# VH-VL binders against p53630, part 1

Scores and structures below are computed, not measured.

Target 1, 237 residues: p53630
Amino acid sequence: MNSKSQQQEQQPIVFVTGTDTDVGKTFVSTLLVHKWKAAYWKPVQTGIESDQGDSETLKNFKIAASTWQPPIFTPTYALQKPLSPLQAMEYEPNVDIRLLDFVVPEEWSAENPLVVEGAGGVCVPITRKLEITTDLIKHLIETSGHPVYVVVVARSGLGTLNHTLLTWNHLCDNGLRSHLFGVILNGEPNEGNVQALKKFGVNIMAQVAQCTTAHDQDMELHELPSVESLMTQQDVE
Below, numbering starts at 1 at the first letter of every chain, in headers, positions and changes, except where a header shows other numbers; Kabat numbers aren't used for antibody chains.
F, E and O are the ipSAE of ESMFold2-Fast, ESMFold2 and OpenDDE, as the mean of both directions, binder to target and target to binder. V2 is 0.75 times the mean of E and O plus 0.25 times the DockQ between their complexes.
[cut] marks letters that were taken out.

## First folded at step 1 (VH-VL; framework fv_emapalumab)

Design e01
Fold by ESMFold2-Fast, scan of step 1:
Structure e01 (fold): chain C 237 residues (1-237), chain A 122 residues (1-122), chain B 111 residues (1-111)
Amino acid sequence: as target 1 above (237 residues)
Amino acid sequence: EVQLLESGGGLVQPGGSLRLSCAASGFTFSSYAMSWVRQAPGKGLEWVSAISGSGGSTYYADSVKGRFTISRDNSKNTLYLQMNSLRAEDTAVYYCAKDRYYDSSGYYFDYWGQGTLVTVSS
Amino acid sequence: NFMLTQPHSVSESPGKTVTISCTRSSGSIASNYVQWYQQRPGSSPTTVIYEDNQRPSGVPDRFSGSIDSSSNSASLTISGLKTEDEADYYCQSYDSSNHWVFGGGTKLTVL
């Protein structure tokens, strides 16, 4: 009881992972950052030789209904190749990523939630010791001193049932069920897939469509639950 | 902000025709299914018709099937209901409603217009 | 096709809890999602519950929805009643033939 009350008093860290690369994690992270007035941190960025990176992408998204200017913290590691962190390190042998290197930025005052965006899916290897994204999530749970929750981003369309269930069950099997806020489906709305996932016990937080106008992004922002309601739901369940 | 504005209602004699319009703004119109829901004076809500975001699928309540036609013009962000062979029991306020999902049979109405009154009387 | 049956009226005092039922005449109530709409006199309906038990943004947590398969009914529960909750409430569902069905509506009076 007492530890739950202490967790609720602190602003949470929310880790955004996905069922795969390119499922719209940065778009969804942008919506959550503006919805919750959160700060943003991408612990490890790959592909910087060919892309501006997710931090810059998030900064450049327009959300017309939001006046929030998120604090955006520097990645702990930025790697050249557009590969998993482990594979990218093969091209940069002087870089040795360790989970202990991922310390929540001291610049985060914790007056607002922190959205942390992962690289790819839950099984993406981060370190030379074959520690994966799920291990990074556990590391943050153990070391941050804040409540840590997980949001899974998945595509709404073809293939999502298999990919979402594999990701969801992997996280549950790794002892993270109580840390899961839910799944956000990104893409054209697909009620059939929502219904099917719910029947398998997956918590669907929202469906959002990647938008072309500021008005469309404002509508997607409205669809998202507040962080307070998600934390309250975790405590009453 | 999402806005739905109905027009085209009025007084019409039994057997007559009317076309209702709903002007939509504040969302990507072509991405969402749309519905018409009516309410007779002092009575409850009755679903009338639905159309998918693309316009490729249409659905009708049994009470209006064969007489009413739902359509949309995505280039103008406008939904239509063509009502033919009108009967006294078609007298109602007609609401334009936005469905949450594109081409989904699990529709729910997240936004409603202000309604337009259709009176079928001699 | 099926019918959804609601009580015509319910009343309760401010601060109390009221529950409005919605019973499906054929087929399981759990087979299709149930929505709840609030309508004040002279106003358009607004959604208070969607997909059995979900609240739209801006709807207070005093509003909750539930499904009871044993009575083949859905329920809207409003706790901590306020005078502003006075309205007509409609349940709504659909069948596999893509027919959307509304309940007859319940007039809530807050005494």
Scores: ipSAE 0.000, ipTM 0.378, lowest interface PAE 20.7, mean pLDDT 84

Design e02
Fold by ESMFold2-Fast, scan of step 1:
Formats: C-alpha cells, structure tokens, sequence
Structure e02 (fold): chain C 237 residues (1-237), chain A 122 residues (1-122), chain B 111 residues (1-111)
C-alpha cells in the first residue's frame, strides 16, 4: 500500500470513457484534471465543423476553486463530422486513423498524471479495421510505458444501470478489471442506483453534479478521490 | 429447508491433493453464487474461492491461486473445490457458503454449511 | 488490496450495548458493502448484517450496522446484550479485484 514510491517513479495515465455520448465526460475530466493537477489529452476529436471540441472546452472551463493551469495537448486527429471516428472518416477519405498513430504527447513531462479523454463509449469504432475505444485503451497500456487506468463516466439517473453494467462488464470481459479505478456518476444523486450498481460489483468512486458556483465547484473537487488513493486500492500484493 | 452439506475432507500429506464437495438442497442452485471459506483451528475466517451461478466467473484468494480450482455441476446441485499442492497452512475447516444472488454480488453469504476438516500433516 | 482491523476482544454486561469496529486500511470503507458474521463456539458462521446495515430474516432488531467514512470504519452495534450473543464476530468486504476480505475477528464476552 506504498503508492508513494510508485508515484515518484512513474505517474499514471488515466483514460476517461463514458457509457455514451453526452454523459459529461469533459466536465468530469475537467474536475479530475484540477483535482489531480493533471495534464489533458483528447486523442481523437470529431465534430469540429460545428463545435470547438473538448480540448478547447476544458481549456476555457473555469474552476473557481483551482489555480491549476493544465497542459492541454493537441488531438492526434480532428475530424469534421459529429460522428464516430470511423464514420467521420467516410467524409474525409484522405484520413486513415491507425492505433499506432496514438503516441502519448512528447510534451508530457510525466511529473503529473495524464488524463486522456475518449470519444463516446467503449464500443465507438476508431479505425477502418473496426478497432474500438477499448482497443485504444489496450494500445496505450501496451505502448505508453506508464501505468494506465480507466474511469467510466455515467449518468446518475434513469437508464444508468443498464448502460453502466454494459460498459463495466465489457471492460472486465476484455481483461481490464485490474485497470478500472471506478465509475463516476454525473447528475442528481440517486442512492438506489448507487446501491444497485454496488450489488453488481461496480466500484462507484464518486458522485458529481453540474456546478454553477465557486462553493459547489470546491465541494465537487473535495468529493473526488486522490490519484494516490486510487492507485493504492489497485495495488495487489 | 435450505441446506449445504460438505464432504471430502480428511488427512493428506504435504504436496497431496484432495477434492471437496458441497451438496445443496432447498433452493434453485444455479441462481446463486457459491463460495468456499476456511478457518484454521483456533483462527479466523479466510475466503478461499467463489463461483458465479452459471459457473462462468471464478475468483481465488492469492494464497490458493494456481493450486485450487472451484467448479460446480448445476444439474447435480453440487459445488466442488479441487485442492492441489497442499501445504500445512491449508489445514482448516472448509465451509461451503451461498451468496445472495446468482453472480457478481460480492462477499455476502446467506447460508453456511457445517464444514469439513482438511488436515495437511507437517 | 487492504486489511480490515477489528479489536481482538470486547466485553460487556447483560442488558447493555456493545459496539465492534472494523477499520479499512486503504481506500474508503464506503466503496464496497460490509457484512457481519456471528460464530458461536462449535457452530458455523451465520449472517447478522449484510449490505452495511440490513438484517436477515430472524435476526433481532438489537443488531445494527453502520458506516463512518470519517474514521474509515464500519461498526456492529448490539443492544440489550444477552448471554447467547457471546461469540466471535467477523466483518467482511471485497476489493476492486473481486477478492473477499475478512477482518481478524472480535471475541465478545458477556459477563
């Protein structure tokens, strides 16, 4: 349970995925970045024809309780259409995304954790060979040279049991159980859903809600676990 | 009446093997996760292994991983623990325990058997 | 990977209230359900509390469970203590690797 020496030797990469699009992944990533004093990387961004993208959203998001200025690294790919990377590439035939193109940014000093935000859910197709977000996570585990962990963002309310269990079980079935920090529920508190998910063996690491005041933002940061405590929980013998 | 009855315990030499059985009755066996929990003489409880209702998921304590294999036969309402490469520290009463649900419900035990003693000499 | 620490022994007189603590060494006690088991001499364990604070059918209201995140501990409280409550009590939870963890046990003596 001595995660301190591990932290000194190697900072982790934490991959933030979600149960779907629009579950609050960027909001949660912003909270984690400020809680952990982390850097941020969105490997592939879609929808840039109509939106500034998640990197710009996080850069411009002000957390009143935090003085941290996160390093934000450029997406490896930025695609026009607001579709999965595979489908967006149909509109840009000159683009051919390959998993080996996703190399941890050289600019990351590794003195702080790196929060990596995925596009949509775990089964979102990334490449023309039908490799999905889970395959990207495995790629980073194999190639980064750093410990890689996964956080799942889910809605707190109606429908979360099905969506969260599908995502959690998919990741476990793909050999990633030991890499899972847990689920962060975003939205109005729902104790019934928390208890039900715990019964299925899902680790609920935090519950957060959209904040509008500096006090609420400070409270949300307090509710999130430290990266050191999460890594200690993952240490096995 | 819900009942769990262990059998197969006995005296074995270090390095030997033994297979424990747990006969279940009074409930729909395939609908519940099952576990083995042991207790060395005069010592506390130690979880050994668990299996989901379908048998599709199995879990082991690090102290027994690679040596013990949990399995079940739902058609015979029977749980098994195959114990290989036995050590003196495996000496204990082995309890069969029923979970509260079929799978992935962790740790809670509804009903416990009477236990069967395994003694590994020296 | 964590330990659950219980006091080795506790004693109290009949009719009084006793509380047994179970402290988690790392990670939050509230992250996973905590169960409590009673084992009388010569008997198999039986469940007195499951899912932090729920009582199985047949367990008296005298038994209650609670979680205190500030001390990172779970507690089993037995009120109206009876001689038949004399037993070993074990807390239990599970970790993120699907491993079940038992506390070391507390011997309750009713004098």
Amino acid sequence: as target 1 above (237 residues)
Amino acid sequence: EVQLLESGGGLVQPGGSLRLSCAASGFTFSSYAMSWVRQAPGKGLEWVSAISGSGGSTYYADSVKGRFTISRDNSKNTLYLQMNSLRAEDTAVYYCAKGYSSGWYRGAFDIWGQGTLVTVSS
Amino acid sequence: NFMLTQPHSVSESPGKTVTISCTRSSGSIASNYVQWYQQRPGSSPTTVIYEDNQRPSGVPDRFSGSIDSSSNSASLTISGLKTEDEADYYCQSYDSSNHWVFGGGTKLTVL
Scores: ipSAE 0.000, ipTM 0.392, lowest interface PAE 18.3, mean pLDDT 85

Design e04
Fold by ESMFold2-Fast, scan of step 1:
Structure e04 (fold): chain C 237 residues (1-237), chain A 122 residues (1-122), chain B 111 residues (1-111)
Amino acid sequence: as target 1 above (237 residues)
Amino acid sequence: EVQLLESGGGLVQPGGSLRLSCAASGFTFSSYAMSWVRQAPGKGLEWVSAISGSGGSTYYADSVKGRFTISRDNSKNTLYLQMNSLRAEDTAVYYCAKEGRYFDWLPHFDYWGQGTLVTVSS
Amino acid sequence: NFMLTQPHSVSESPGKTVTISCTRSSGSIASNYVQWYQQRPGSSPTTVIYEDNQRPSGVPDRFSGSIDSSSNSASLTISGLKTEDEADYYCQSYDSSNHWVFGGGTKLTVL
């Protein structure tokens, strides 16, 4: 193998999923992209009839501490209705989403990490064959030729114990434990919930608060771990 | 009742071109990935190419990459294989195959056509 | 990027049980699903087992599939052999590049 192929093999793909639809996945993905100087890809986008989409949201996000201009790759599928991909396809019968359609963008040089953002939670159906987000993650692990890791975004407040444990255990039961970087809790700090999740064996990698000011965004970037430290922890575990 | 009917096979000289067709019926064609699988006389099965239901993704065996092109016309329920720069080793029966209805990760073949013979010889 | 190796031929009497192996040359056999296809002389292949051990509608209980990680192989087992089971059997899986890989095939003779 040449040096370029070896360098490409060293850079990870990090899949960002969530415990639910509105847990702040795009906000957290934006912070990770700027923290890690990563590229960004949203494989399937729904709701384009009423919204600009997560790729544009990430592109327009202002972070004063970062000079990074992330490469943002085009979604493989963009669907009209603000529903799960399966349900959105009922309104667009000519669209037939297949897991085989999700190929890492050729434009990604692989010199930096790639952050991939999922649609909703792990059980969100993507294809007419009832394949879910977890199946897409497995597909990327098997086909990308790169290390693939998973970050779970969850709300910090009431209800997070149940939702986070269901998501975490689902991923572990599907053989993905060794691919999990951890959970990022988004919202007001809640140390009680952090300690409870840790007692159940959940790896909490960071706590962040959704914010709009440049100062608050700078603070949140400092709370996130480096991708190198996360990969080192996986090598030890 | 699913039916797959291949056509377009025949005798071609080395370096020539040929286009195979597979007419599908009995299922929602656009909802299923399709593949071409070949079998040389007296030999085993060899996968050639695959295409997603929408036609958005295509895959090729290394032996045919750059020479063969898979495509589909969902309005006509027809799958195609354009074969260019044909070689003697491309001589085989070519089968059209439909992916299965139930699978976890990648498709398996639940229905096969009758096959069409392609002979590459002088 | 691997090969699947099957025995060239197997033979057995009617009513007996036969097992056909499919060994993966690199990587774990359990990493990807294995299918089994039956091809009678002059006919197209048909599926007898999919996703390691599942039977399509119409395939009798006599056909079963299994995975053995210790030998890095998949197996097709046919019990209560009948003359109509005489055929070529192919295992199939897929690699990390979404390429399908077929085994070389096994000729089953029922005498």
Scores: ipSAE 0.000, ipTM 0.394, lowest interface PAE 19.7, mean pLDDT 84

Design e06
Fold by ESMFold2-Fast, scan of step 1:
Structure e06 (fold): chain C 237 residues (1-237), chain A 122 residues (1-122), chain B 111 residues (1-111)
Amino acid sequence: as target 1 above (237 residues)
Amino acid sequence: EVQLLESGGGLVQPGGSLRLSCAASGFTFSSYAMSWVRQAPGKGLEWVSAISGSGGSTYYADSVKGRFTISRDNSKNTLYLQMNSLRAEDTAVYYCARSPYYYGSGRWFDPWGQGTLVTVSS
Amino acid sequence: NFMLTQPHSVSESPGKTVTISCTRSSGSIASNYVQWYQQRPGSSPTTVIYEDNQRPSGVPDRFSGSIDSSSNSASLTISGLKTEDEADYYCQSYDSSNHWVFGGGTKLTVL
């Protein structure tokens, strides 16, 4: 590619990770999928013995103003136990997850962005060789042939400073700063925590509040940035 | 095309210093950990040092710890190795290599540069 | 902190199969990935096997890797041996302290 406009027309992959389990990654992924008219892929799903899984949760989520029917691609691995992928494999000895198994679904037309949802946080172990979510992100950067960006989902309340800074600094230290769109804080608005994180150099891209109505979900969609505006703020290489 | 080009090798006396450079092209330099691997004349490969993509984490072989400093300038796509208090046993061809990530798993050294010879002799 | 031990040299005739071993001195060979590098005289190393048994694009199917936990060893096997396979071969792994370890190298001679 010899021009900036050609680069901006290429649809990105956006990897959604979190500071912990249950910080609202699937909720935020759902908002981003409907905001950007994106496709969705959850490479590894655990806990299928007791839960429908994040793909089904996103599929069944209703946004009143959105008519978008996202393409949802099948997980590469679906594991029984509600544990990290490494620990879940202890209960399924015939399963051996390798990073090389995670190939962007061929069915993705790349006409729209692809939202990829991780399992837990950045240090969650995925393989028997102790490769973690950060290694999966890097695998997708190397092999997908598309720009790859990262969104971190964190809780808005008490304890977020420590968890968000640990996650952010880990990703930056691994050379992913230029791939980071930013942090989305999920929960009750907390301007004090937003300002504190900004003082540490963390990019806060949005705050999303707990939603009780379809109207509230629509308001959150309007507050989220477009994928084009986020890409404009990133200098790749 | 991914390329690594080393420079800065030469002849130095014991106790002297040298700074090696490695110019990288063809990939997003800041996203990769980088390593220096050396090979003494007629001997095998020995890992020397590694640095994370951001430069925030550095790792050293016990034989060079306290004497060598690895660094990088991501704005210039360049990796450095500052070698101080050089000893005869540091004589080797020094290779720049794109290395495994932070936890060193699931990745391999690829590509390798052409190497630069460092000779420590009096 | 461990060592990887390889035979100093192996030799075989063209068209035959040769196997080079790499034995880990402490800890399980299976606990960390093993890579294999080929180095021809005057050249930089190139990867022939990564992550125990994977081949990079452009490496012929004649090259394969395996792990044997019973002997605590990794092996590089080259079938249909050709004269251009003559080189030094190095295994490599790593430990939990973020140290990368190379084997001593094996000189392959094709007679």
Scores: ipSAE 0.006, ipTM 0.561, lowest interface PAE 10.1, mean pLDDT 86

Design e08
Fold by ESMFold2-Fast, scan of step 1:
Structure e08 (fold): chain C 237 residues (1-237), chain A 121 residues (1-121), chain B 111 residues (1-111)
Amino acid sequence: as target 1 above (237 residues)
Amino acid sequence: EVQLLESGGGLVQPGGSLRLSCAASGFTFSSYAMSWVRQAPGKGLEWVSAISGSGGSTYYADSVKGRFTISRDNSKNTLYLQMNSLRAEDTAVYYCATDRGWELLRYFDYWGQGTLVTVSS
Amino acid sequence: NFMLTQPHSVSESPGKTVTISCTRSSGSIASNYVQWYQQRPGSSPTTVIYEDNQRPSGVPDRFSGSIDSSSNSASLTISGLKTEDEADYYCQSYDSSNHWVFGGGTKLTVL
């Protein structure tokens, strides 16, 4: 009874990464933001010459089951080309991204969780020193003063076993296993892939599909675990 | 054949300490994660702590965090649980159990016979 | 954190079939493997089902496991009940942080 109350006091930062681009990171981030009544931050946005960006996409996404109006914080960097941050900087020579530039927004009150969305997968290069998304996650762990956890978004269908296992093993090999909430599979249900991933030791946190109706949206939010339940089970040291 | 033998249990006063040991045989000890699970008299099973095969990762239930320390000596095929600041509610039979995998996420394959820890004034 | 809820007790006659449920309080029961352990009075637990529906060597096919996503529950089914099946049965799963979670246990009485 006492242990439950001790774990409820610190609101976490949850970093959402993916097995690749286009796996539905922004869609899943939107569901988590509304499920947890969280704030949202996308530290680096690329492709702004041709896309509204993930912050705007999340802002405009409508979830019928939710009345939550998430605080959405401005990206630290917004780059023109739809490339990795490192490659996009080649087209903007006055921009030099440093990991130290990524400071949790001062405007975040920490009354609610903060969902942080990465650019692409864990090995996406961010800086000219070849520091990758995993290095950004470690930077936030070291500097934020808050518990930091990681959610991996993967497609449910063909190719997910290889991509998910490579991402999962990379994060574990980098000392982040105790920070992993799990994998969320996005797409049509695929029980064979769920069973195979579980057999390899991957924690499947949830399975979600694209929402099209208010009823579907309610079901998807209900499928997701609460942040309190995830934190209670985590090793927060 | 796999065998797990716990020892080190006994009577201790609140605030005291005990160290439990689990001697393992019949399998490659360093290849398996290990756990401690307890059961208070007449109550259900409660997971206490786990350690990876290499000893590089440890996990604790909230009720014991900061008081208990799990460790292993792979050269001696032995698992340990150092229990400090013991409370009456820590009274239980303590079992060691093998996790089939290198990391957690597998079932508890084998269980020891258990060792009784009684915390009483 | 989630809880696994089991009925406190079930009873049935020899030769009949009994089903013990294990309901997960949050998140999908299908997201993580479910194990079942048998503990006879005065004995250590032993595994009767692992990875939702698998039986260890030596466990009779009278024991079976299943998952029902619609009720968010796992079930242990024991057919052809025998007196030696009298025991406490515990379900177990794990969370996304690799912490093990046990159900509260079900006492099976065979009369």
Scores: ipSAE 0.000, ipTM 0.384, lowest interface PAE 21.7, mean pLDDT 84

Design e09
Fold by ESMFold2-Fast, scan of step 1:
Structure e09 (fold): chain C 237 residues (1-237), chain A 122 residues (1-122), chain B 111 residues (1-111)
Amino acid sequence: as target 1 above (237 residues)
Amino acid sequence: EVQLLESGGGLVQPGGSLRLSCAASGFTFSSYAMSWVRQAPGKGLEWVSAISGSGGSTYYADSVKGRFTISRDNSKNTLYLQMNSLRAEDTAVYYCAKHYDFWSGYRYFDLWGQGTLVTVSS
Amino acid sequence: NFMLTQPHSVSESPGKTVTISCTRSSGSIASNYVQWYQQRPGSSPTTVIYEDNQRPSGVPDRFSGSIDSSSNSASLTISGLKTEDEADYYCQSYDSSNHWVFGGGTKLTVL
């Protein structure tokens, strides 16, 4: 194998963020986990008073074509209220989230990629010091000892141009362009929006439809790029 | 020592009420979800109800919804099941069981109590 | 909103292998993880398999779990049968509403 192929064999951490809180991040994370045979980690979960959480949603959303049983690591923090982590902490005075508390689970063997799912969008506040999701991504880049890449999940329909460009440009302006794999559009196909985003220089990795059956999930899995092809693209850029 | 101990079972007439308790020890009670599972004499296991570690989320089997209320007191490391409008078919040994909280992604019972018998009969 | 169906009883000689099935009535058996519990007479249930095929610490490797999508069923396999394996075995899964569902149970007799 040549040098480039050897570099592509490294197992990365891939951080999945979104343009907003309800864009299908967990659904897309599930597809990526099964496509790449990855492990999964949701560092901070909110809203546990009213729902099962994204770790359980991903676990229950098994894909028929996949025999992969993903390792799922426990969130570092779990908060009661369905609010941003900062706002949820106002209801739990004994909880003080610090960015340094987010350490990649030691149980991750690194023989497969790790998919890390964020809470909402890039500007969602995580700590009382007003550190946001982008700061968590930078923290993992600096401290994990592994290559870290970012996938942005966005809705395919109306409003996506503005939300996706704001998210993409925010990440680029924060020095993360070399870490961006691209955008996955979730929802009904919209080729006009795909072409418009491409004209602005946004890398569209895939467009995935909302799945209601195991057969639909199998088809969506095929549409996703391999982690090796994404790392090759990033090496060239 | 990690254990669960149920109490409060007994004989009650149809239409009556009873409150079960489950005392937990040896683990951080508030970090785990809890369930009640029952077993009628000579019959199989039937899940009854579950509560999240914080007490913020509760779940009920259709057969008990509206009649039973699950609750917990994390300061006392105790789980409760308030049973109202009891019926003959509610006669069973009631077990409390520990499992990971709903946000964790793991769904299995890793610790069971010894059970307490509830008999609904005239 | 589904049922899990198990055979009422199975029997086999010491040292042999037995398999207990658990069939899901609607939806794919692969949609949610399956657990297996062992209950000896007069005792509380204990977990022998969780998440389709994982063994808790202390459970011998003679116990294994599997999923068969073609029959829409999960299976518990016990090899090298011993007299102490005589017990009732229950499969269990859950739905998207966080409701647990138990199978009817299978009485294993070691002849």
Scores: ipSAE 0.000, ipTM 0.416, lowest interface PAE 15.8, mean pLDDT 85

Design e10
Fold by ESMFold2-Fast, scan of step 1:
Structure e10 (fold): chain C 237 residues (1-237), chain A 122 residues (1-122), chain B 111 residues (1-111)
Amino acid sequence: as target 1 above (237 residues)
Amino acid sequence: EVQLLESGGGLVQPGGSLRLSCAASGFTFSSYAMSWVRQAPGKGLEWVSAISGSGGSTYYADSVKGRFTISRDNSKNTLYLQMNSLRAEDTAVYYCAKGRLGYSSSWYFDYWGQGTLVTVSS
Amino acid sequence: NFMLTQPHSVSESPGKTVTISCTRSSGSIASNYVQWYQQRPGSSPTTVIYEDNQRPSGVPDRFSGSIDSSSNSASLTISGLKTEDEADYYCQSYDSSNRWVFGGGTKLTVL
């Protein structure tokens, strides 16, 4: 009936990766999903023998400041062992993950952004051909038909300079600089680390801390930039 | 040849308990996930519970969670289903089913037992 | 949590082709593999199709499976119908919580 502009027809996909395991990727993804009223997709989940998985964790997070009920799409693969997808597949011989298997869910209406959460860090091997998380990001850029951007989650404290710089430089060296929204630092504020990362050219998108009260959750959502502001920033760059 | 032989079915009163067994042979039992699937008289198949090859992971349908416990003894090649707080709607033929793998997202039931009837009535 | 919906019954003459559909209520049908089981009266189920379109050893080529993302459904197609194909057919898939879901079943009659 009504025509849509090219920009309105193409809501972004935002891929959330991290500098390591346990840096708070799912917590940050939950905040972004509620801030942007986004849908959520975890393409490959490992460790299901010992954990409910990130999709269920996101469902169970209660953000008191948000009434949004996110669409959550089924992982393409769910593997038993709490290992990288490549290593987890050694325990499941009939599973052969291919990048081609990762197709953006058809039920995503694309009226809202899609937050895609990666398994671990950028160099985590996904396939038996040694394709890594960065290759999955490139695959989604090439095949989704939507703008794809990357958010890196890192710990705020000790060790973040090395881990964040290695992750940031890896993504830039792989031609993804124009796709990077920035780094979200999770944990207690550390202004020295923020300033050091900025001097190395890293864009610090936000600082958040794990929160349990409605007031704290509202404050964290307020600190996060809108997806529109981030897209405008990338268009200017 | 893969063989799955269920036993332990019978008549039980509402609120009662029953333990089903499935004796497995013809494959390396500890390497494969196992499930219980039930079928009420004249109705369709309903998955009940699954257990990984090692026994480290267990899964339950919402309808039985908290009442049924799946377990296995790999030294005896035997799968178990402990059923507590039984209800009339638990009346069904219970099938032991073998997974294709130790457990994965591609898992399916490649072999089925003959089934054992559980009747819950007063 | 999702449901798989199948037609209650389907019938066709010997030698002809039938297709049985299995529609997923939420989430993409392509997100997880779909299997098909055949159950004859008084017998245990047996697998006729696994992982969307694969046949176990011993299942004739006239059985085939397919996925149609546009209708969010899987289909079992049986060509060259024979009397021994009379059975109940069940589709089955799984979700991210590792719960297995069966369709309601379709009764195939060959007449």
Scores: ipSAE 0.000, ipTM 0.397, lowest interface PAE 16.8, mean pLDDT 85

